# Miniprotein binders against Catabolic L-serine/threonine dehydratase (CHA1), part 30

Target 1, 359 residues: Catabolic L-serine/threonine dehydratase (CHA1), of Saccharomyces cerevisiae (p25379)
Amino acid sequence: SIVYNKTPLLRQFFPGKASAQFFLKYECLQPSGSFKSRGIGNLIMKSAIRIQKDGKRSPQVFASSGGNAGFAAATACQRLSLPCTVVVPTATKKRMVDKIRNTGAQVIVSGAYWKEADTFLKTNVMNKIDSQVIEPIYVHPFDNPDIWEGHSSMIDEIVQDLKSQHISVNKVKGIVCSVGGGGLYNGIIQGLERYGLADRIPIVGVETNGCHVFNTSLKIGQPVQFKKITSIATSLGTAVISNQTFEYARKYNTRSVVIEDKDVIETCLKYTHQFNMVIEPACGAALHLGYNTKILENALGSKLAADDIVIIIACGGSSNTIKDLEEALDSMRKKDTPVIEVADNFIFPEKNIVNLKSA
Below, E stands for the ipSAE of ESMFold2; O stands for the ipSAE of OpenDDE; V2 stands for 0.75 times the mean of E and O plus 0.25 times the DockQ between their complexes.

## First folded at step 12 (miniprotein)

Design w6 (at its last look DockQ between E and O 0.90; V2 from the best seeds 0.83)
Fold by ESMFold2, look of step 12:
Structure w6 (fold): chain B 359 residues (1-359), chain A 89 residues (1-89)
Amino acid sequence: as target 1 above (359 residues)
Amino acid sequence: SDPEVQKRIDEFRKRVEEVWKKAQELFDKGNTEEALEILFDLYLEIMKFWEETGDLRFLDIAFEVLERILKLEEEAREKSLEEWEKREE
């Protein structure tokens, strides 16, 4: 694709006692440093083509993420030579603001958190465009079918690479991916469905405690919205999952794992030390299961044989440095992680009520 | 419209068909990445004229090229799926 790369699927040897064969899908090699290039690039290309049919307007791209989604939108627009505006929350690190701005995108800093930035984008930026000349392309961070379709391309690549490496698909006992809003997960499911594999290869969805919307939604049996995000894994820090994510997980009995922030950051630093690659906590959460195969076996409900294969989606991400991770770990030692009861921290967004289920 | 702009539009429409034919030949030989590269180079060239002139006809031609790029990418995936399906007997 002109907006994303084919990425390698390579054997990863984790130090210690091996129980299965791990393969990583290296999404850090995407143009934006994460899998987001696939789906967001696909959305932008397809939306631009649909706009051309009227012949009267030109597209402009609008995003409201100061993380990997906003950077992927800006990166795709740089490649396609399309105008891009990204509204980011005030807490967005200067490094990310600069990276987005360096693509040529316009960056506006507004809003204390994502919802406020998104509201500002829609009400103060997009509402001001001349709709007789410009047609907007709104880039949701995860909840759009064109985004899922683009992400599904990694399954085409995985199937091709398994074949070229002479690996029977029946040896693959699981795919591990982190879950934020569910876009990556939805793409993986759609790709597996295309190959008739969605019923054969279970997925283990990984989150961190404090932003475990997927896990909580599965436990209560309907989608929830968190009131507060308390995990430092900002790439996973979405208050909701897509409805499609919940429906797929129910249909395919997807497994859910929740890991503590401290353990994820320690895994990130360990991986960097051992393999010289800096990763975000979202990626580290998935890699944690490679270092800790008992967690993976418990989630799958079976012990892994030595010749079983597990694929971990190394989702990438480009917003942090080693120093950022070290500082985060140090700050956690100085204070206890707050405990927020699940029953006190969510609502049901489809009903738009504040009453908690057990209230 | 400006007759010089119309001349350039006509030249690009002709060149799109020439580059498309070459891209399809490359694709049929298995050179998908090279096929996409020549189409993308043409896309960017036309987009520069759109940006400089503001004439939507350049944008329309560029997005026709973009649609052909997407078509080839989708066809490459379909070929891979067909090969996989034949082997899953």
Scores: ipSAE 0.790, ipTM 0.925, lowest interface PAE 1.0, mean pLDDT 88
Fold by OpenDDE base, look of step 12:
Structure w6 (fold): chain B 359 residues (1-359), chain A 89 residues (1-89)
Amino acid sequence: as target 1 above (359 residues)
Amino acid sequence: SDPEVQKRIDEFRKRVEEVWKKAQELFDKGNTEEALEILFDLYLEIMKFWEETGDLRFLDIAFEVLERILKLEEEAREKSLEEWEKREE
């Protein structure tokens, strides 16, 4: 692909007695360093083509994330030679700001958190463009069908790689992925549906404690929004999941696991030291199940055989250094992180009919 | 309209068809990545002229190439799916 890479599916040997064969899908090898290159790249390409049919305006791409989504948008625009503006929160690390800027994207720093940055993007940036000359392409970080479609290409590649390696898909007993807003999960489901595998291969969605909106939504039986995110996994730190995520999780036998921040950071460091790849907590959450097969087996409701295959989506991400992970772990050891009781930390999202028509 | 710009536009329209034909031939031989690469190279060349001139006609041609890229990617996926279905039968 022109906006994303085919990534390898490689067998991974975790320490200890192998309860199963683990394969990792290495999405850290994407142009943006994460799976978001697939979905956001697809969104930008498809949007550009749609705009061209009107033939009167120049496209400009707009994003509001200082994380993997903003960097994926900027990277895709660099590849496609499209103008890109990214509004990033004030809390965005200089390293990430520089990475986004180095793509040629315009970077504006505004807002304390993503929602404020997004509001600023819409009200103070996009609303000021000459709409007669410029047609804006807004890039949501996860809640767009074109994003899900783009992410689904991961399953096409997995199926192809299993086939080329003469591995029966019947040996695949689960796919493990992290869940933030649910974009990756939705893409996996859509990909599995394409091959008639969505009912056969359970997905284990992994979140961190303090941003486990998906887990909470499943337990309550309706989508919820967290008032406050307390997890260090800021890339998973979406206050909401997509409606499609909840619908898919009800339709298919999706499993949900919540891991503590400390355990995730320890896994990140362990993996980094063993394989010389720095991973984000979001990626570490998924990989944690490779190191802790009992958690995985409990989520699946069955023991794994030695010849069973579990695929872990190494979703990538570039926001953290090894030093950031070490400092985070040290901070967690010193602070009893107040467990915010889940009961007081969520609201029901208003059915905002996002009238996508009014832009 | 600058006659030189119009000449470039006409040249690119011809090249789109030539490169498309070559891309299809490569695709039919199983060289999907090479097919996509030659189209994308043409896309980038056209986009450079858009950047330099601001003429939307270059952008239109470039996005036509982009649409053809997406078409080949979709066809490649469909072929992969068909091959998968034939093995599960």
Scores: ipSAE 0.832, ipTM 0.937, lowest interface PAE 0.6, mean pLDDT 91
ESMFold2 (binder alone), look of step 12: mean pLDDT 82; pTM 0.772

Design w7 (from w1 with R77Q; at its last look DockQ between E and O 0.90; V2 from the best seeds 0.00; counts 0 for: pae E 1.8 > 1.5)
Fold by OpenDDE base, look of step 12:
Structure w7 (fold): chain B 359 residues (1-359), chain A 87 residues (1-87)
Amino acid sequence: as target 1 above (359 residues)
Amino acid sequence: SDPEVQKRIDEFRKRVEEVWKKAQELFDKGNTEEALEILFDLYLEIMKFWEETGDLRFLDIAFEVLERILKLEEEAQEKALEEWEKR
């Protein structure tokens, strides 16, 4: 593909006695360093093609994330030679601001968190463009069908790689992925549906404690919104999941696991030292199940055989350095961070009928 | 309209058809990545002229190439699915 790379599916040997064969899908090798290159690249490309049929306006891409989504948008625009503007929250690390800017994207710093940055993007940036000259392409970080479709290409590659290696898909007993807004999960489901595998291969969705909106939504039986995100896994730190994520989780036998921030950071550091690859907490959450097979087996409801295969999506990400991970772990050792009781930390999102008013 | 700009537009329209024909031949031989690469190289070349001139006609031609890239990616996905189903 022109906007994303085919990534390797490689066998991973975790320390200790292997209970199963683990394979990692290395989405850290994407142009943006994460799986976001697939979905956001697809959205931008399809949107550009749609816009040009009207032939009178120049496309401009707009995003509001200082994380993997904003960097994926900027990287896709760099590849496609499209103008890009990214509004990033004030809390965005200088390294990420510089990384986005170095793609040639315009970076504006505004808002304390993603929602404020997104509001600023819409009200103060996009509303000020000459709509006769510029056609805006808005990039949501996860809640768009074109994003899910783009992410689904990961399953095409997995199936092809298993076939080329003469591995039976019937040996795959689960796919492990991190869940934030649910975009990756939705893409995996759609890919599995394309191959008639969605009912056969369970997904284990992993979140961190303090941003486990998916887990909470499943337990309550309806989508919830968190009032406050407390996890260090900022890339998983969405207050909401997509409606499609909840629908798929009801349709298919998806499992949900919540891991403590401390355990995730320890896994990140352990993996980094063992494999010389720095990983984000979101990626570490998925990889944690490779190091802790009992948690995985409990989520699946069955023990794994030695010839069973589990695929872990190494979703990638660029937000953390080794130093950031070490400092986070040291902070957690010093603070008995009170577990915020989940009971008071969510609301039911108003059914915003997103009238997709055709702008 | 600048006669030189129009000449470039006409040249690119011819090249789109030539490169598309070559891309299809490569694709039919199973060289999907090479087919996509030659189309994408043409896309990037056209986009440079758009950046330099601001003439939307270059953008139109570039996005036609982009649509052809997307079509080959979709056909490659369909072929991969068909090969899997035959197993």
Scores: ipSAE 0.843, ipTM 0.946, lowest interface PAE 0.6, mean pLDDT 91
Fold by ESMFold2, look of step 12:
Structure w7 (fold): chain B 359 residues (1-359), chain A 87 residues (1-87)
Amino acid sequence: as target 1 above (359 residues)
Amino acid sequence: SDPEVQKRIDEFRKRVEEVWKKAQELFDKGNTEEALEILFDLYLEIMKFWEETGDLRFLDIAFEVLERILKLEEEAQEKALEEWEKR
């Protein structure tokens, strides 16, 4: 595509005793440094085309994320030469603000956290555009069918790469991906469905403790909304998952793993040391299962043979530096991390509370 | 209508047809990435005229090229699925 790259699927050798063959999908090579380019780029392209068919207004793109979703929107707009405005929370690191601004997007800093930034975007920015001339494209971070469709393109690439490497898809015994709001997961499921593989290849969804909305929803048996997000994995730090994510997980009996922040950060730093690649905690959570295959086997409910293949989606991310990870690890060693009991930390959200789809 | 602007519009519409034909030939040969690249270069060229003039007719033509880009991307996906189904 014009707004995202085809990325490599390459064998990864983890140190130690491997029980399976691991292949990584390198989404860090996307234009925005993460898989977000696929879905958000697709949403923007398709929305712009729909607006052109009306022929009356020009598109402008609006996002409210100071993380990978906002950067992906800005990057896609830079490539397509479309106007883009991103409202980011005040806590957004200067480096990330500068990266978004360097694409040519307008960046407004407002709101203490995402919901306040999003409200500011809608009420103080989008509501004030000249709607006679401009049709806005609102970019939700994960909960939009065009976003899921764009993410599904990675499965087309995986299937083709396995064929070109002369690898039978029947040897693939699992796909590991991190789960935030569920957009990546939904895309993987939709891609697998297109190839008749969704019933054959289980997915292991990985989260960190403190933002494990997916795991809690599955345990409770219905979608939940967290009151507080306490994990360092900000890319996974959403209070809800999409309704579609819960329904897919029930339909396909998706497996769920929760890992502690400290262990994920240590894995990120270990991976950087061993392979010279900086990764976010969200990506490190998925890679952790490559280093710890017993966790993976327990989640799958079976032992992996030496010729079994497991694909790990290295989702990427550009929000942090090595220094950020080292500082976070030091901070965890120096203080007691607040513990919130799960039973005290969630409510049951209204349906469609986070849904950009409309008729 | 300004005759000079209309002349440029007509020239771009002719150029879109020429580039589209070349892109389809490249696509049929399996050169999908090159096919998309020449269409995208044309898209950006037309967008530059839109940005400089503010004339919506350039924006309309540019997005017609973007539609053709999307069409080829969807056809590439269909070809990948067809190859899978031959198995």
Scores: ipSAE 0.644, ipTM 0.883, lowest interface PAE 1.8, mean pLDDT 88
ESMFold2 (binder alone), look of step 12: mean pLDDT 84; pTM 0.791

Design w8 (from w1 with L44I; at its last look DockQ between E and O 0.76; V2 from the best seeds 0.78)
Fold by ESMFold2, look of step 12:
Structure w8 (fold): chain B 359 residues (1-359), chain A 87 residues (1-87)
Amino acid sequence: as target 1 above (359 residues)
Amino acid sequence: SDPEVQKRIDEFRKRVEEVWKKAQELFDKGNTEEALEILFDLYIEIMKFWEETGDLRFLDIAFEVLERILKLEEEAREKALEEWEKR
């Protein structure tokens, strides 16, 4: 694609006992440093084409994420020569603001939290454009079918890479991915469905404690909304999952694992030390299962043979540096994070809120 | 519209068909990346004229090229599914 890369699927040998064959899908090699290039790039391309068929206005792209989604929107727009405006919360690190600005996108800092930044984007930026001349493309971070379709392209690549390496798909006993709002997960399911594999290859969805909306929704038996996000894994830190994510997980009996922030950060640093690659906590959460095969086997409900294959989606991310990870770990050791019981930390979101419209 | 702008519009419409034919030939030979590259180069060239003139007809033509890029990308993904189904 012109907006995303085909990424490699490579064997990863984790130190210690050989317990299964691990393959990583290296989404860190995307133009925006994460899988977000696939879905957000696809959304932008398709939306731009629709606008030209439906009207006489030029497209402009609007995003409200100071993380991987906003950066992916900005990088796609840089590639496509489309105007892009990103509104980011006040806590967004200067390094990330600069990275987004360096694409040529306009960056506006407003709002204490994502929801406030998103409201400002819609009310103070998008609502004030000249609607006779401009048609806005709103980039939701995860909850849009075009985003899921774009993410599903990684499964096309995985299937081709397995075939090229003469590896039977029957040896694949699981796919591990982190879950935030569920866009990556939805894309993986849609890709697997295309190949008749969604019933045969279980997915293990990984979250961190404090933003484990997926896990809680599955345990409760309906989608929940967290009142407070306490995990430092900001790329997973959405208060809700998409309705489609919940439906897919129930349909395919997707497994859920929740890892503590401290353990994930230690895994991130360990991985960097051993393999010279900086990863963010969302990616580290998934990789943690490669280092800790017992957790993976418990989630799958079976032991793994030495020649079984597990694919870990190394989702990437450009939100942090090694310094950020070290500071996060130091902060955890200096303070005890208050434990919030999950029963006290969620509500049920409003029904029928799906597919935010562009305007 | 300005006659010079109209002439350039007509020239670009003609070039889109010529580049599309070449891109499809490259794609059929397995040169997907080169096929996308020549289409993308044309897209960017047309987008520059849109930016310079403000004439939406350049934007329309550029997005016709973008649509063809998307079509080839979708065909490449369909090829991956065909490879899967062969055995």
Scores: ipSAE 0.747, ipTM 0.915, lowest interface PAE 1.2, mean pLDDT 88
Fold by OpenDDE base, look of step 12:
Structure w8 (fold): chain B 359 residues (1-359), chain A 87 residues (1-87)
Amino acid sequence: as target 1 above (359 residues)
Amino acid sequence: SDPEVQKRIDEFRKRVEEVWKKAQELFDKGNTEEALEILFDLYIEIMKFWEETGDLRFLDIAFEVLERILKLEEEAREKALEEWEKR
């Protein structure tokens, strides 16, 4: 593809006696350093093609994330030679601001968190464009069908790589991925549906404690919104999951695991030192199950055989340095982070009938 | 309209068809990545003229190339799926 790379599916040997064969899908090798290059790239390309039909307006791409989504939008626009504006929260690290800006994207710093940055993007940036001259392409970080379709290409590659290596798909006993807003998960499900595998290969969705909206939604039996995100896994720090994520999880009986921030950071550091690759906490959450096979087996409800295959999506990400991970771990050792009781930290999202009318 | 701009537009329209024909031949031989690359190179070349001139006609031609890229990517996916089902 022109906006994303085919990534390798490689055997990974975790320390200790392997209870299964682990394969990693290395989405850190994407142009943006994460899987978001697939979905956001696809959204931008499809949106650009739709604009051609009107022939009277110039496209501009708009995003509101200072994380992997904003950087994916900016990177895709750099590759496609499209103008891009990214509104980033004030809390966005200078390193990420610089990475986004270095793509040629316009970066505006506004809002304390993603929702405020997104509001500013819509009300103060997009509403001020000349709509007769400019056609806006809004990039949501995860909740768009074109994003899910783009992410599903990961399964096309996995199936092809298994076939080329003469590996039977029947040996695949699970796919492990991190869950934030659910965009990656939805893409995996759609890809598996394409191959008739969605009922055969369980997905283990991994979250961090304090961002576990998916886990909580499954337990309650309806989608919830967190009032406050407390996890250090800021890329998983969506207050909501997509409706499609909840529907798929119910349909395919998806498994959910929640890992503590401390354990995730320890895994990130362990992996970084072992494989010389710095990973984000979101990626570390998925990889944690490779280091801790008992957690995986408990989630699957069965023991793994030595010839069983588990695929872990190394989703990538660019938000953290090794120093950031070390400082986070040191902070967690010093502070008993108050466990916010889940009971008081969620609301039921109003079924906003997204009237697709006004965008 | 600047006669030089119109000449470039006409040149690119011809090149789109020539490159598309070559891309299809490459694709049919199983060289999907090379097919996509030559189309993308043409896309980028057209987009540079759009950036320089602001003439939307270059953008229209560029997005036509982009649509052809997506078509080949979809056909490649369908082929891969068919090959997987035949196993």
Scores: ipSAE 0.832, ipTM 0.942, lowest interface PAE 0.6, mean pLDDT 91
ESMFold2 (binder alone), look of step 12: mean pLDDT 84; pTM 0.801

## First folded at step 13 (miniprotein)

Design w10 (from w1 with I69L K79M; at its last look DockQ between E and O 0.83; V2 from the best seeds 0.80)
Fold by OpenDDE base, look of step 13:
Structure w10 (fold): chain B 359 residues (1-359), chain A 87 residues (1-87)
Amino acid sequence: as target 1 above (359 residues)
Amino acid sequence: SDPEVQKRIDEFRKRVEEVWKKAQELFDKGNTEEALEILFDLYLEIMKFWEETGDLRFLDIAFEVLERLLKLEEEAREMALEEWEKR
């Protein structure tokens, strides 16, 4: 593909007694350093083509994420020679701002968090364009069907790689992925549906405590929104999941695991030291189950055999350095982070009729 | 319209058909990556003229090339799915 790379599916040997064969899908090898290159790249291409069929306006791409989504949008636009503007929150690390800017994208710093940056993008940036000359392509970080379609290409590659390695797909007993807004998860489900595997291969969605919206939504039996995100896994720190994510999770009985921030950071550091790849907390959450097979088996409801395969989506990410992870762990050791009781930290989302008419 | 710009548009329209024919021949031989590469190189060349001129007709041609490229990617996926089903 033009906007994303085929990534390797490689066997990983975690320290200790392996109860299963783990394979990692290395999405850190994407152009943006994360799986976001697949879905966001697909959205931009499909949107650009749709817009140009009208022949009257030039496309411009707009994103509001200072994380992997904003960098994926900027990277895809660099590859496609499209103009890109990214609004990033004030809390966005200078390193990420510089990475986005170095693609040639315009970077605007505004808002305390993603929702404020997104509001600023829509009201103060996109509303000020000459709509007679420019047609805006808005890039949501996860909640778009073209994003899910783009992410589903990961399953095409996994199935092909298993076949080329003479590995029976029947040996795959689970896929582990991190869940933020659910975009990656939705893509995995759609890819599995294409191959008739969605009922056969359970997914274990992993979140961090303090942004576990998916886990909470499943327990309550309806989608919820968190009032405040308390997790350090800012890339998972979506206050909401997509409606499609909840529907798929119910349909396919997707499993949900919540890991403590401390345990995730310890896993990130452990993996970084053992395999010489810097791991973001979102990716570390999924990889935690490779180090802690008992948690995985409990989520699956069965023990794994030595010849069973579990695929872990190493979703990538470029926001963290080793130093950032070490500083995060040291901060957690010093601060008794008040556990916000889950009961007080969620609301039911108003039925926002997202009038998708403007795409 | 600048006669020189119109000449470039006409040249690119001709090249799109020539490169598309070559891409299909490569694809039919199983050289999917090379087929996609020659289409994308043409896309980037056309996009450079759009950047220089601001003429939307270059975007129209560029996105036609991109649509043809996506079609080959979709066909490659369908072929891979069919091969998987025959296992």
Scores: ipSAE 0.809, ipTM 0.934, lowest interface PAE 0.6, mean pLDDT 90
Fold by ESMFold2, look of step 13:
Structure w10 (fold): chain B 359 residues (1-359), chain A 87 residues (1-87)
Amino acid sequence: as target 1 above (359 residues)
Amino acid sequence: SDPEVQKRIDEFRKRVEEVWKKAQELFDKGNTEEALEILFDLYLEIMKFWEETGDLRFLDIAFEVLERLLKLEEEAREMALEEWEKR
């Protein structure tokens, strides 16, 4: 695709005792630095084509994310030569604002957090366009079928790469991915369904403590909405998961792992030292299971043989620097983090997830 | 109403069919990446005229090219799945 790259699937050797063969899917090589290029790029292309067929209006793209989703929207629009406006929260780092602006997108800073930025986008930006000449394309960060379809393309690539490497798919004993709102996970499930593999290859969904909505929803047996998000993994920091994510996890008995922020940051820095790649905590959460195979085996419910294969989705992300991670780790060593009882940190929304219609 | 704009529109419509035929030939030979590149280059050229003129006919033609590009991607996916199912 012109809005996303085919990325490598490569054997990753983790230091220490070898127990299984780990392969990484390198989504950090996407045009926007993360898997978000796949789904958000697909949404934008397909929406633009629908607009052209349905009327005499030109498309403009609107996003409300100061992170990987907003940057992916801006990057796709730069490549497609489409107008893009991104509203970002006030706390968004200048580095990220500049990266989004450098694509040619308009950036508006408004709102203390995502929901306020999203409301401003809808009420102060999108509602004021001239609807006789402009048709808006709203980019949700994760909850849209075109986004999931785009993400599912990584499974086509994985199957192709395993074949080219003469590896039987039957040796794949798990896929590890981080879970924020569930878009990546939904895409992986849809890709596996296309190949008849969703019932055969278990997925281990990884979160960090403080934004573990997926884990809590599965334990409770119904979708929850967190009141407070306290994890450093801002790319996973959403109060809800998509309803489809919960339904898929129930259908396929998806495994869930929650890791502490401190452990994830240490893994990120360790990975950078060993392999010369800077990664976000969201990506580090998944990679942590490669460094800590006992956690992975416990989640899978079995020991891994030396020739078993586990695929880790290295989801990427471009919102932090090594300095950001080092400062965060230092802050955690000097501070006791309050313990919040899970039962006190969530509610049950009237719907399993906010249903945001794009147009 | 500008005759020069209409002439350019007509030329682009002809070029779309010519580039599409070449893209299909490349695709049939297994050169999928190159096939997509020539379609995308044409898309961007047409979009430049859309941006300069504001004439929606350029936008319509550009999105026809984009749609054909997506058709090739879908066809490649269908072929890969058919190959998988034969196994």
Scores: ipSAE 0.778, ipTM 0.926, lowest interface PAE 1.0, mean pLDDT 89
ESMFold2 (binder alone), look of step 13: mean pLDDT 84; pTM 0.803

